# VH-VL binders against q6zmt9r679to764: the designs that were tried, part 9

Target 1, 86 residues: q6zmt9r679to764
Amino acid sequence: DNLLHWLAEELSEENAESLSSTLPLRRSTIQLIKLKNPDDLTEQIHEFLCFWKKSLPTFTDKLRLLARHLRKIGRSDLAEELKFKW
Below, E stands for the ipSAE of ESMFold2; O stands for the ipSAE of OpenDDE; V2 stands for 0.75 times the mean of E and O plus 0.25 times the DockQ between their complexes.

## First folded at step 5 (VH-VL; framework fv_daxdilimab)

Design e8 (at its last look DockQ between E and O 0.04; V2 from the best seeds 0.00; counts 0 for: pae E 11.8 > 2, placed apart)
Fold by OpenDDE, look of step 5:
Structure e8 (fold): chain C 86 residues (1-86), chain A 124 residues (1-124), chain B 110 residues (1-110)
Amino acid sequence: as target 1 above (86 residues)
Amino acid sequence: QVQLQQSGAEVKKPGASVKVSCKASGYTFTSYYISWVRQAPGQGLEWMGWISAYNGNTNYAQKLQGRVTMTIDTSTSTAYMELRSLRSDDTAVYYCARVPYDYIWGSYEYFDLWGRGTLVTVSS
Amino acid sequence: QSALTQPASVSGSPGQSITISCTGTSSDVGDYDYVSWYQQHPGKAPKLMIYEVSDRPSGVSNRFSGSKSGNTASLTISGLQAEDEADYYCSSYTRSSTVVFGGGTKVTVL
C-alpha cells in the first residue's frame, strides 16, 4: 500500500503514538509490529496502518476514517493531502 | 446497574506507589475506554490518561509520563491505575471514568460514567 | 494556566438564564468540536452534562445547552434552579489525543 506507506513517512513518532491510542489494534499486534521492525519507525507505522485498514469492514469509508483520525492528532495537513492522493 | 466501583482510600508516604482499582459492571467492559481523572483538594479536574479496555492501548498525560501505569483485567472487568514516586501534590481524589469509544470513528473525548473517587493522601 | 479558561464564578437568580464560557487559549485546543461539560456537586463525582459541544446525554435536563463560537464554548443553564448550584468544568480533546479541563466555574444560585 503505497499511500499508507507515504503517510507512514510523514508521521512523527509522537503522531504514531497518538494514532496507536485511537485506532483499534490490539496492543499485542502493535508489539509484534515493533518486534518485526525494531529500527524502522516508518515501517512500523506502515504495518500498523495496513493492519488497521484490513480490520475495517469492506463497506467502511476508510479514507474518511483515516482523515478523521489524522485531524484528531493535529495532522489536518496530512488529512487533506491524503484525500488528494487517494 | 451500570457503575464503576473504585477501591478504598489510601494513605501513602512520599516516594511510595499506589494502585487504585476500578471495577466496571452493568455494561460491556471491553467496548469502552477507561480514563483516570484526579482532583486535588479544592482544585479542578486533571486528566491523567486513558486505556482501552479492548486492546489495552494507553495514553498518559505528559506530566505523568514515567510515573503512571494503567492496566486492565478483562476477566474481572477491572481497570487499574498505578502512580509511583508519590509526592505531596499527588494528594487528590482519583476518579475512573468510562469513555465511550466508537470502533469505527475512534470517538472517546468525554466521560459519561464516573466512579465515586478514591482519596489518596500522600503525607510524611 | 489551563489551556481552557473559564470564569471563576457565575451567579444568577432562580428562573434566570446564565452562561458559562470556556475559551481555548492554546493552539492545541479548539480545532474540533470536542467540547464537553461536567457538573460537580460538593463531595460528588462529576456528571456529564454536554458532549461534542451541544449534545445532551439522556437524563440530562433540557435546561442545559451547549454552543460554540470560534474558540469559545458556552454552557447555558436556563430556568436556573437551586439544584444547579455546583462547579462546572469544560473539557476538550487536544491534538495530542489527550483531554484538558477548564479551571472550573462555581455557579451560585442567589
Scores: ipSAE 0.021, ipTM 0.718, lowest interface PAE 5.7, mean pLDDT 89
Fold by ESMFold2, look of step 5:
Structure e8 (fold): chain C 86 residues (1-86), chain A 124 residues (1-124), chain B 110 residues (1-110)
Amino acid sequence: as target 1 above (86 residues)
Amino acid sequence: QVQLQQSGAEVKKPGASVKVSCKASGYTFTSYYISWVRQAPGQGLEWMGWISAYNGNTNYAQKLQGRVTMTIDTSTSTAYMELRSLRSDDTAVYYCARVPYDYIWGSYEYFDLWGRGTLVTVSS
Amino acid sequence: QSALTQPASVSGSPGQSITISCTGTSSDVGDYDYVSWYQQHPGKAPKLMIYEVSDRPSGVSNRFSGSKSGNTASLTISGLQAEDEADYYCSSYTRSSTVVFGGGTKVTVL
């Protein structure tokens, strides 16, 4: 949704790589996303986040989990902003 | 203050049903899930399922689907677990437990408050 | 859906540190931070000791700590005391939308 697109705009390539190591997406899925949008980093990250969100059970608190992972990669500022944007 | 009060011990025959109650007090009941966990004598913990006190949505352990029904009565802040077609290996202590919930963040995945347990004995 | 593997027993002397392992799959343990730990004394209900891998609820001694590496979560009890003698269970929320418990570990204080 618009929260994930905002987040995609705020993440650097390094941040996105760090997140991919903590979130359960296959490398083949990441490669497919890059092929779909080869020149648009923001859209690649947005698709990555959307794919991740859809892969989890509906009971899972996805925003809390995402905020926790953002803190793990050193982006506590984004974790807090995510909370306010729900 | 905050507690889950369970109904008393029961003795049942094979083939019967049992319905255990779990009354919440000291917190906003409709803002949490209630999970049911059982423990056979000398054995470990077995998750049975849970129910949202907000909307009544349930999720049952696959092994028990078809035999278990979990319900909520919001007017009495009480959750119920009914187990049908009882067998002797259903003899266990049955616990209710609270799953934290936040209306912004949704539900969590751990049990922060437990009832004292209800012994259900199934014997002929 | 998937079982979590714990050692059947762990023992230590008063004042020592002990560690209890809880091993599952990537979908049960490794990929998510849904691991919690429960202490159960004989005849009592379980008590939450650790949630979300490493967080400690109010009222739980800081001698209890949790961690995770790969597909294995760990509970560490430092400064072991007689009252720590109990059964300990790990649990996790799985990708199949179920909760699973480990088989339990009996902790003995020598």
Scores: ipSAE 0.005, ipTM 0.628, lowest interface PAE 11.8, mean pLDDT 83
ESMFold2 (binder alone), look of step 5: mean pLDDT 90; pTM 0.935

## First folded at step 7 (VH-VL)

Design n1 (framework fv_inotuzumab)
Fold by ESMFold2-Fast, scan of step 7:
Structure n1 (fold): chain C 86 residues (1-86), chain A 119 residues (1-119), chain B 112 residues (1-112)
Amino acid sequence: as target 1 above (86 residues)
Amino acid sequence: EVQLVQSGAEVKKPGASVKVSCKASGGTFSDYAIHWVRQAPGQGLEWIGGIIPIFGTATYRRKFQGRVTMTADTSTSTVYMELSSLRSEDTAVYYCARDSEYDWYFDLWGQGTLVTVSS
Amino acid sequence: DVQVTQSPSSLSASVGDRVTITCRSSQSLVYSEGNTYLSWYLHKPGKAPQLLIYKVSNRDSGVPDRFSGSGSGTDFTLTISSLQPEDFATYYCMQGTHYPLTFGQGTKVEIK
């Protein structure tokens, strides 16, 4: 989980909007997280990632799926960094 | 136009450490990774590890963990590989290589640095 | 670690010959997003290795069209359609899909 917090600190507001739209999270979940943490972008992103992770089956390769989402939003650098922090 | 320029040959005694540099000449480190690969005499190519210079994050092949350290100085566009507790089997030509696009292939290589470990 | 095996380990050939080198991996090299990270390198004595082919079949800029790559999953091939004098070298495949990155043992192409 500490890797998800590190990742949240590295993402910009633009990245966060792109990521929230590509992760398969319900719109209502996204809205609630934003309302819960209105002035804390890092915590918003961290909660998006935590809810996404909890939605996946235990046997899922979560790290590789996350890397794929990061590449889709133009953050291939962070996707590669995840390989090194793995 | 960008070239990877490595430091010169080294001769070391068993148990010593060696630090090899790799500088991006004609350009700067941006958002690519730098990897290190070696070739011992009569042997094939062996991947040692890689570093993402802008983050300073490195990963190493298991057999080198505890003996190898990779660092980067982005202000001089230079990556370093330090190998400690040298053994005769570490005698090899060491190459740095660029992983552009983060697509896990090496499109640009340094000229190589011969490290000789002898007593 | 993913094992990468090349065949043959060495071969003797003449200028103008068609040369085929195979590379087999112990696991599929298809990454989760659908790309296959297998590359081929040429290494000449006293020189740095150089990229020939990346992602199975893409020829690097400046590489002659006599070099081609093909394959899928675990089985890959490098073909040199008409061997030239400068092609006598050792060839390596490398997989980048799984950490640690691993090279094949090399195929030495020698003059007959």
Scores: ipSAE 0.000, ipTM 0.609, lowest interface PAE 15.0, mean pLDDT 83

Design n10 (framework fv_flanvotumab)
Fold by ESMFold2-Fast, scan of step 7:
Structure n10 (fold): chain C 86 residues (1-86), chain A 123 residues (1-123), chain B 108 residues (1-108)
Amino acid sequence: as target 1 above (86 residues)
Amino acid sequence: QVQLVQSGSELKKPGASVKISCKASGYTFTSYAMNWVRQAPGQGLESMGWINTDTGNPTYAQGFTGRFVFSMDTSVSTAYLQISSLKAEDTAIYYCAREYTYDFWGEYYFDYWGQGTLVTVSS
Amino acid sequence: EIVLTQSPATLSLSPGERATLSCRASQSVSDYLAWYQQKPGQAPRLLIYDASNRATGIPARFSGSGSGTDFTLTISSLEPEDFAVYYCQQRSDWPPYTFGQGTKLEIK
C-alpha cells in the first residue's frame, strides 16, 4: 500500500546518493527534490521513489524494477523483503 | 492453447478509418497486457504502445498519439486498434502481442503474437 | 528514447556454422532485453528474454548474453530453419520499449 514510504524509512541517509544516481530521474528533478528537502534525507528518498514510479507506464512491473535498483545500491536484503509486502 | 487471432486485411483510401481486432483465447485476458507493433513493407518492427487489459488504460509510444486509439472489450476477450484519417505512410502489417507484467516474480516478454493484419492505404 | 543498434545488418553463413549477432543500446537497459526471430510471411517468435533466458520450446543452440548496453545472440550451429531476421527489444527501467533495426541471417 504505502510501500515506498516504508522503504524510504529503511534506506535513510546512507543510500540516498546511490539511489539518486541509479534511478532514471532527470538531473533537474533530483536537484529540485534536494532543494525542497535539504536536510530530510528520508523525504528526499521518498520523493525520488515517487517520481520514479510516476515516470513508469501503468503496466510496468514496478516491484521487480524496484528490487533491481535496491540490489544495485547494495540493499539486496530489502529487495528480497519486497515479496512479503506484495 | 493460447491464441491471438487478428481480423483480415484491409484496403483503404487516404482519409478513411480502420479498426483492427485481436481476439484472445486460452488464457485470462485481463492478466496480460496487449501490445501493438507495426511493420511497414520491407522495414523492421516498431512498437506502438500497449493497453492495460485490467484497467483499459492505453499507453502510446511517441508518434502514435492522436490518430491511433487502443481499446478493448473484456466480455469478448478482444483488443482493438483504430486508425483514423489514414495516410499512405500507415501501410503496414499490424501485430498484437501478449506481455506478462503483473507478477512480482514474473518475466517480461511478448510470448504470443497475432498473425498480423495487413493495412494497405492507396488511392 | 533508447536506441538499439544491431550489427551486422546482414550476415551470410552456411548451415553448421556459428552465428553471433550484436545489439547495442544507447543507454543501459540492465538485462531487460529480448530477442525475436521472424521468418518471411510470419509473425515474430520470442527466443530469449531478460538477456539470457531461453523461451519455452527454443532449441539449446540459441543463447543470449550481455548486460547494460552490449548484448549478443549466439546460434552455436546453424540449422536451415534458422535463416531469418532477428530483432532485439528493450524493456528497460526507462520506457518506452523499442526494437533494433534487425539483422538478416541469410544462406550463402
Scores: ipSAE 0.000, ipTM 0.595, lowest interface PAE 12.8, mean pLDDT 81

Design n11 (framework fv_ozuriftamab)
Fold by ESMFold2-Fast, scan of step 7:
Structure n11 (fold): chain C 86 residues (1-86), chain A 124 residues (1-124), chain B 106 residues (1-106)
Amino acid sequence: as target 1 above (86 residues)
Amino acid sequence: EVQLVQSGAEVKKPGESLRISCKGSGYSFTSYWMHWVRQAPGQGLEWMGGIDPSDSYTGYNQKFKGRVTISADKSISTAYLQWSSLKASDTAMYYCARLEYDYVWGDSYYFDYWGQGTLVTVSS
Amino acid sequence: AIQLTQSPSSLSASVGDRVTITCSATSSVSYMHWYLQKPGQSPQLLIYDASSLESGVPDRFSGSGSGTDFTLKISRVEAEDVGVYYCQQFNSYPYTFGQGTKVEIK
């Protein structure tokens, strides 16, 4: 998703570690994504977000949940911007 | 330390308005949705709707849409359920419940904490 | 809407009995949860995601199932397990509960 790629480009390495710990991803999945993309932080984050999105139940408000995760990691600025890009 | 504390029991007449409350404490109030679940006397649990307190976005069970209003005041960590005009059929126990997301394994939503309930009795 | 039907509607058990409660959905569900409402108390979470035990819940409780059929088991029921058990899905809006299974101890 173009939006998820934009988010991946805006997140720092510190944000990435926080996000991977708050997104409901299996540790094995996180490790595999990091191993596949060792020198590409943007691609690591993008794959974290894509796997998270695919795991959500049908009829889930994905935008609201993503905004909550962004607020949890201290990126309320991105959460606010998200609602204008989604 | 996480607590959901609801307002006390209410006895009302048909046609009266009412607002009941659910105050969250011990956690970041805006980080979790708050939902309302009703239980009519002798009956099972029925989902009514929920709210994201961070922006007041709401979702309703169609059965209750237009009959009740769900709102929240994040400055005092309190969610509300409101009726403009009560009916006898609104007699029930009303629970608030916090929606949790499994951040490790399941990618799942469930109610991890529940308020103690508010009994609403509507009779002439 | 996904309708959840529990079986049995009620049962009486003796302390130490194995109790089995089933929940059947009209459509496939991947996220089934179980709650217990003890007499005069609020519901409490027992099992989430079909088989995950909530923290603080005794290991005599277990859940299983997938698709449309889910089961809650109590390996050796205790007096404190009296109450009404509810299954619940969060897959499809509107979110629904089963009608409940009342468990009584003789």
Scores: ipSAE 0.005, ipTM 0.628, lowest interface PAE 10.8, mean pLDDT 84

Design n12 (framework fv_inotuzumab)
Fold by ESMFold2-Fast, scan of step 7:
Structure n12 (fold): chain C 86 residues (1-86), chain A 124 residues (1-124), chain B 112 residues (1-112)
Amino acid sequence: as target 1 above (86 residues)
Amino acid sequence: EVQLVQSGAEVKKPGASVKVSCKASGYTFTDYYIHWVRQAPGQGLEWIGGINPSGDSTTYRRKFQGRVTMTADTSTSTVYMELSSLRSEDTAVYYCARDTYEYFWGSDYAMDYWGQGTLVTVSS
Amino acid sequence: DVQVTQSPSSLSASVGDRVTITCRSSQSLLHSSGYNYLSWYLHKPGKAPQLLIYLGSNRASGVPDRFSGSGSGTDFTLTISSLQPEDFATYYCMQALQTPYTFGQGTKVEIK
C-alpha cells in the first residue's frame, strides 16, 4: 500500500477528478472519502485507490489495470514508473 | 482506431501444427489481454485461452493444455496461437479478441474488439 | 467449470418485436465487488462477434439502447425492446467469473 501512497503524492487535483470519474467507485464512497479528508488531497486519492484495489477479485492483474488507468488520464509517465516500483 | 488483423486461412493434415497471428494496432499493445476463441462448423463459441502481452503469462482451457501455446511479440504488436497435434475436430474459425477497458476491472470480464477470424481446416 | 445454458436455442420474430433471451449459470456470477461477470455478444455469419453488454447490465460503447441486460447471480436476460432488421443474428452469453471462460450454446434470432 506504500506504493499507492507514492502514487497519490504524484497525482494532481486534475488527476484526482479524472480518477474519481473513471474508477468504478460508488458516489457515496467518493463523498465519504472527501468528507473524511477535506483538506488532504493526497489522502483522498490514496483512499480512492485503496477502495478500488480492495474491490477487485484476488486474481485480477492490479498493476496492469492501474497502468492502463494512468495512461487513460494522461499519466503514462507514472504508468512506466509504477511498473518499476510495483 | 483499434484493429486486430489475423493471418489468412490454413489447411493442415491431422497431426500437423498451425500458428495463427493477430496483429494489434490503434492502442497500447501491452495494456490489454488478448483472448483466443474458436467456432467449429455448426457449433457455438469456445474459449481457448488468453495471454498477458506485457508479462507473457498465459491461461489455457484444460482440454488444450499441452498442445496450445500463446506468445506475444511486443516489437510487432502481434500475438500468436499455435495449436499442435491437429485433429479433424479442430477445424474451426479462430478469433483473437481484446479484453475490455470500459470499467477498468481487467482481463477476466469481456472482449470488446475482435479480429476478423482465421479459418483452419484439418483434413487428410 | 462454470456451465452456462441459454434458452431458447432459436426463436422466430418480426421487426418491431420485443425479444427476450435467457442465460443461466451453474453457480453465482456475482462477485463480492457487487458485479455480475456475464457478457452478451451478437454474432453474424462471416463477421466477428460483437460485444453488446458487459458486467450483466452495462451497454458497450456504440450499442443501441434497445439492447438491455438484466439479472443477477445465476439468472440473466438480454432484451431487445424493438427488433430491427440488423438484429437477426445469433446471441451468446459468456461468464468470466472463473477460468475457463464459458459461452452459452447460442440463441438464433431468425425472421418469422
Scores: ipSAE 0.000, ipTM 0.616, lowest interface PAE 11.9, mean pLDDT 84

Design n13 (framework fv_vulinacimab)
Fold by ESMFold2-Fast, scan of step 7:
Structure n13 (fold): chain C 86 residues (1-86), chain A 124 residues (1-124), chain B 112 residues (1-112)
Amino acid sequence: as target 1 above (86 residues)
Amino acid sequence: QVQLVQSGGGLVQPGGSLRLSCAASGFTFSDYAMSWVRQAPGKGLEWVSGISGSGDSTHYADSVKGRFTISRDNSKNTVNLQMNSLRAEDTAVYYCAKDTYDYLWGEYPYFDYWGQGTLVTVSS
Amino acid sequence: DVVMTQSPLSLPVTLGQPASISCRSSQSLLYSSGYNYLDWYVQKPGQSPQLLIYLGSYRASGVPDRISGSGSGTDFTLRISRVEAEDVGVYYCMQGLQTPYTFGQGTKLEIK
């Protein structure tokens, strides 16, 4: 799950807020993750991404969907890098 | 403009084979899962098979498992259904369907576009 | 497999009157994401199915406001506030929570 941690390290606070509003996570889930990881933005984002991944249907193409979310928040550069990491 | 154009149907005898094809245009094909859904004459809808955008994951209804194979060619924007050991009960109109999503929710367990349907008749 | 049950299976309705279709699932479709993985489709005579409602209550593009979806968990309703002639067709609910995806039996809406 190194890929999601790498991605969390690359996201700024502004990107993180945009992404958290785009990912289909409940407000209570976001709040719990923030409380568990105070002052650790990277770990908060990593847990958001892990929880999002767990929420997806059986044959969802997770990497492709993640790339589209990254493009939506203006991080097409990260979406392109994601294409080369497996 | 999103389009799904189907081909490959016809009449075949029990035990025979047919290959259905669905050509997609108007969207980034490799980003979306594709499914086949069938409808026997005068009956309801039955999901048959699905394949992820990358092609790495495939799933089948128990009624067709071991006989049907779903595949896709992302370089040609096509999804295919190879149907072997056909039975009279496989007689149906077969639809290809595209999964989609809303960026806000990131979910796509629903079919936003459907092909025109291809009739497959299995009879002796 | 998740079993989807619709009621009624035949729905004769007068133009301009409301119509409601019920859909029940054998297990909860409410996922940890907070969304219900339940869709509604209509198949008009001689046509392919088309999406009406996704994720329980969200209207697909081009679907009029008079058509709405509601419910959560195992009990869902599709409501048409004022039936128009163009609404004739067979309505299906589908669960997208897990494969195999499963449809209800279909509800045929007819003008009487």
Scores: ipSAE 0.000, ipTM 0.617, lowest interface PAE 12.4, mean pLDDT 84

Design n14 (framework fv_daxdilimab)
Fold by ESMFold2-Fast, scan of step 7:
Structure n14 (fold): chain C 86 residues (1-86), chain A 124 residues (1-124), chain B 110 residues (1-110)
Amino acid sequence: as target 1 above (86 residues)
Amino acid sequence: QVQLQQSGAEVKKPGASVKVSCKASGYTFTSYGISWVRQAPGQGLEWMGWISGYNGETNYAQKLQGRVTMTIDTSTSTAYMELRSLRSDDTAVYYCARESYDLIWGDTYYFDLWGRGTLVTVSS
Amino acid sequence: QSALTQPASVSGSPGQSITISCTGTSSDVGGYNYVSWYQQHPGKAPKLMIYEVSNRPSGVSNRFSGSKSGNTASLTISGLQAEDEADYYCSSYTDYSTLVFGGGTKVTVL
């Protein structure tokens, strides 16, 4: 969705590596997404986020979990902005 | 003082429901999450689910989906866990626990403060 | 059964070091650095000993240390003391944004 695409555009290559290691995604899923999009970092990140969101149970606090992952990778600024865009 | 105070022991019949309370004090309730963890007599710990103090959203363990409901009352700094359709194997001590907070990273998926536990006995 | 595998018991003598393993899969212990360890004495609530694989909360003895290799996390207690006799549980974050516990290990100080 538009929000996750915006977020993908704001994340750096270093942020992407940190995020892929902290998001609850299987390693095989991460590898497949990277193989599909070897030259497009923004699309890699967007697919990580979309897959993560789709994998969560119905009653999951998605905003809180996403904000926590952003804080973990040193992007507290994006976590704060996310609260107003979610 | 920071603490979580739980409601007293309950005895219920099979098929009934139980609602355990967890009253927080000494910290900003809405800045932390609360998890519920149970322990059957002589057995290990089992995570049941958590609830956000921020917006009340929940995430439950798969095996309890449909039987458990977690809620909060921010006016009293209290979290609740209701378990329905009780069976004898739901007999356990039920703990509430505060999700830890790191000043830099936020919530970190571990529990730094625990209630003393509430024994729920299910017997006919 | 428990989601994470721990030995049922571990024993040692005062002053020795013991290690407790906690084995999961790539979808929990192997996939994340969100492993915690809890100590539980009889009749008491669990106490946090280690968080995020290797970090100690303030007030926890530096005799306790944590590590992880692949799908196995370990808790090591050095300079074993009588008060260390307790049950120890590991916990890990999962692919489903949930938490799971190990079956617990009874530590006996001989």
Scores: ipSAE 0.000, ipTM 0.618, lowest interface PAE 13.3, mean pLDDT 83

Design n15 (framework fv_patritumab)
Fold by ESMFold2-Fast, scan of step 7:
Structure n15 (fold): chain C 86 residues (1-86), chain A 121 residues (1-121), chain B 113 residues (1-113)
Amino acid sequence: as target 1 above (86 residues)
Amino acid sequence: QVQLQQWGAGLLKPSETLSLTCAVYGGSFSDYYWSWIRQPPGKGLEWIGEIDYSGSTNYNPSLKSRVTISVETSKNQFSLKLSSVTAADTAVYYCARGEYDIWSEYGMDVWGRGTLVTVSS
Amino acid sequence: DIEMTQSPDSLAVSLGERATINCRSSQSVLYSSNNENYLAWYQQNPGQPPKLLIYWASTRESGVPDRFSGSGSGTDFTLTISSLQAEDVAVYYCQQYYSYPLTFGQGTKVEIK
């Protein structure tokens, strides 16, 4: 999704580490994404977000949950921007 | 509509572990944070901590060494454990639905009825 | 931690008169990016859980009578009851949700004169 790609570009290496530990992704999924996208941190983060999104129940408000994860990693500024970037 | 039902131990001795459970009915579980708040008799409110559907927690630092909040998402339930209790832990304990993001637009808008926990020797 | 201080601790007001409760935070709860104050007000009747009255400092929760209003920004906030009713006898709490841990004021008890 374009929104998730924009978000991946805004997250730092430090943020990526925090996010991968707080998102409820299986370790095997995280490792496969890293293996698939070596040395492309932006694409790794984008794939983490896409897999997390697909793991949620159909009617879950995914953007609201994403904002909470961003708040937890200290990126409340990005959580706020999600509202206006659609 | 959304309703919180809570239950657990009401009377404890010093050094025991407090265990309370809160069940969510009638609404979305995975879209919210779920909090525990306590109130000692005649005193104000103290936030204990919160959890989301994934098991991600935030705890009040004053209680962090003794508190564990857990979630059982398949049952729409979350639980509080507080170890090594003393008389200072005597309080009414509430569970509540916690929001505080730009899309939810609400404070803690749904509360359980409260459980009185008394710690006495 | 952000400390919340309310004043007065107790307030006696005649039926139909205005009640004013103040809340001060030890640091700003205004998020500059969205220009919102992360502050809520709760009402607690004896033997009941708290009930949300106001969020975002001034937005009234659905079903809350219009005699309740919130105002203020940054570190200084006010809850106003424009015309006190008998059912408004309660303890009122302010709460910040700007940063962890979430913190409440000590409470203000509102009584009828």
Scores: ipSAE 0.005, ipTM 0.641, lowest interface PAE 11.6, mean pLDDT 84

Design n2 (framework fv_inotuzumab)
Fold by ESMFold2-Fast, scan of step 7:
Structure n2 (fold): chain C 86 residues (1-86), chain A 120 residues (1-120), chain B 112 residues (1-112)
Amino acid sequence: as target 1 above (86 residues)
Amino acid sequence: EVQLVQSGAEVKKPGASVKVSCKASGGTFSDYAIHWVRQAPGQGLEWIGGIIPILGTATYAQKFQGRVTMTADTSTSTVYMELSSLRSEDTAVYYCARDEGYEWGAFDIWGQGTLVTVSS
Amino acid sequence: DVQVTQSPSSLSASVGDRVTITCRSSQSLVYSEGNTYLSWYLHKPGKAPQLLIYKVSNRDSGVPDRFSGSGSGTDFTLTISSLQPEDFATYYCMQGTYYPLTFGQGTKVEIK
């Protein structure tokens, strides 16, 4: 979750909207996280990522899936860097 | 298939706290938000707050901020709502409900309700 | 907070009647992506509320087709085309677009 916090710090508002659309998050989950953290974009993104990670089966290749999501939103640079920090 | 099962009725004195449970039966609620709604006698439905069980992240209506705490135990698929500093005006039936997050914005399954009576 | 007002507060009807309940919001319920989050619930004493309609006009699974929802923006309607004995209840609308979530005050549908 330190790593996911680093990633959240690197994402812009536009990236956050794109990522929340790409990650399989429910509308109610997105809304409650935003409501809890109304002026903290970094914490919003961090909680989106933490929820996504905790929602996956234990043996899922989470690095590969996260890298794929990052590439889809145009952050191939972060996807590549993630490999060195994971 | 999933049902929400709540704990039984409570009778409390003013100033006490009450903790109501809501358990998913026949499935889980981990990827949904669970909300709490109450209805006082002769009044309408009132939203209290919601929680994302797997994160433990909760948000409350301003009216209840400072008096309500929502928690989750994902290992038992149970959500709790604790309301402190009880007043006679808190006498109500308390419901937990699932927010269908697939763009419905509606409560598709509800617990059976828990009557909380606050009287001296 | 977004206020939601129902009309009428109560009505008397007979089996077979067409019943119309209105719900008005203090501001538009269209969310940023274009969806409108207004839902309708049936509530009977001693029972939990039951979802009837979501996103203005979509009927929940198992809800009879005599129930229909319509409207847009700030003005919404629930219609029961031919009232049945089991439909005597209190009906609530809820706006789910803005937090805090808010309900109308309810409409009692009573036996005439």
Scores: ipSAE 0.013, ipTM 0.711, lowest interface PAE 7.6, mean pLDDT 86

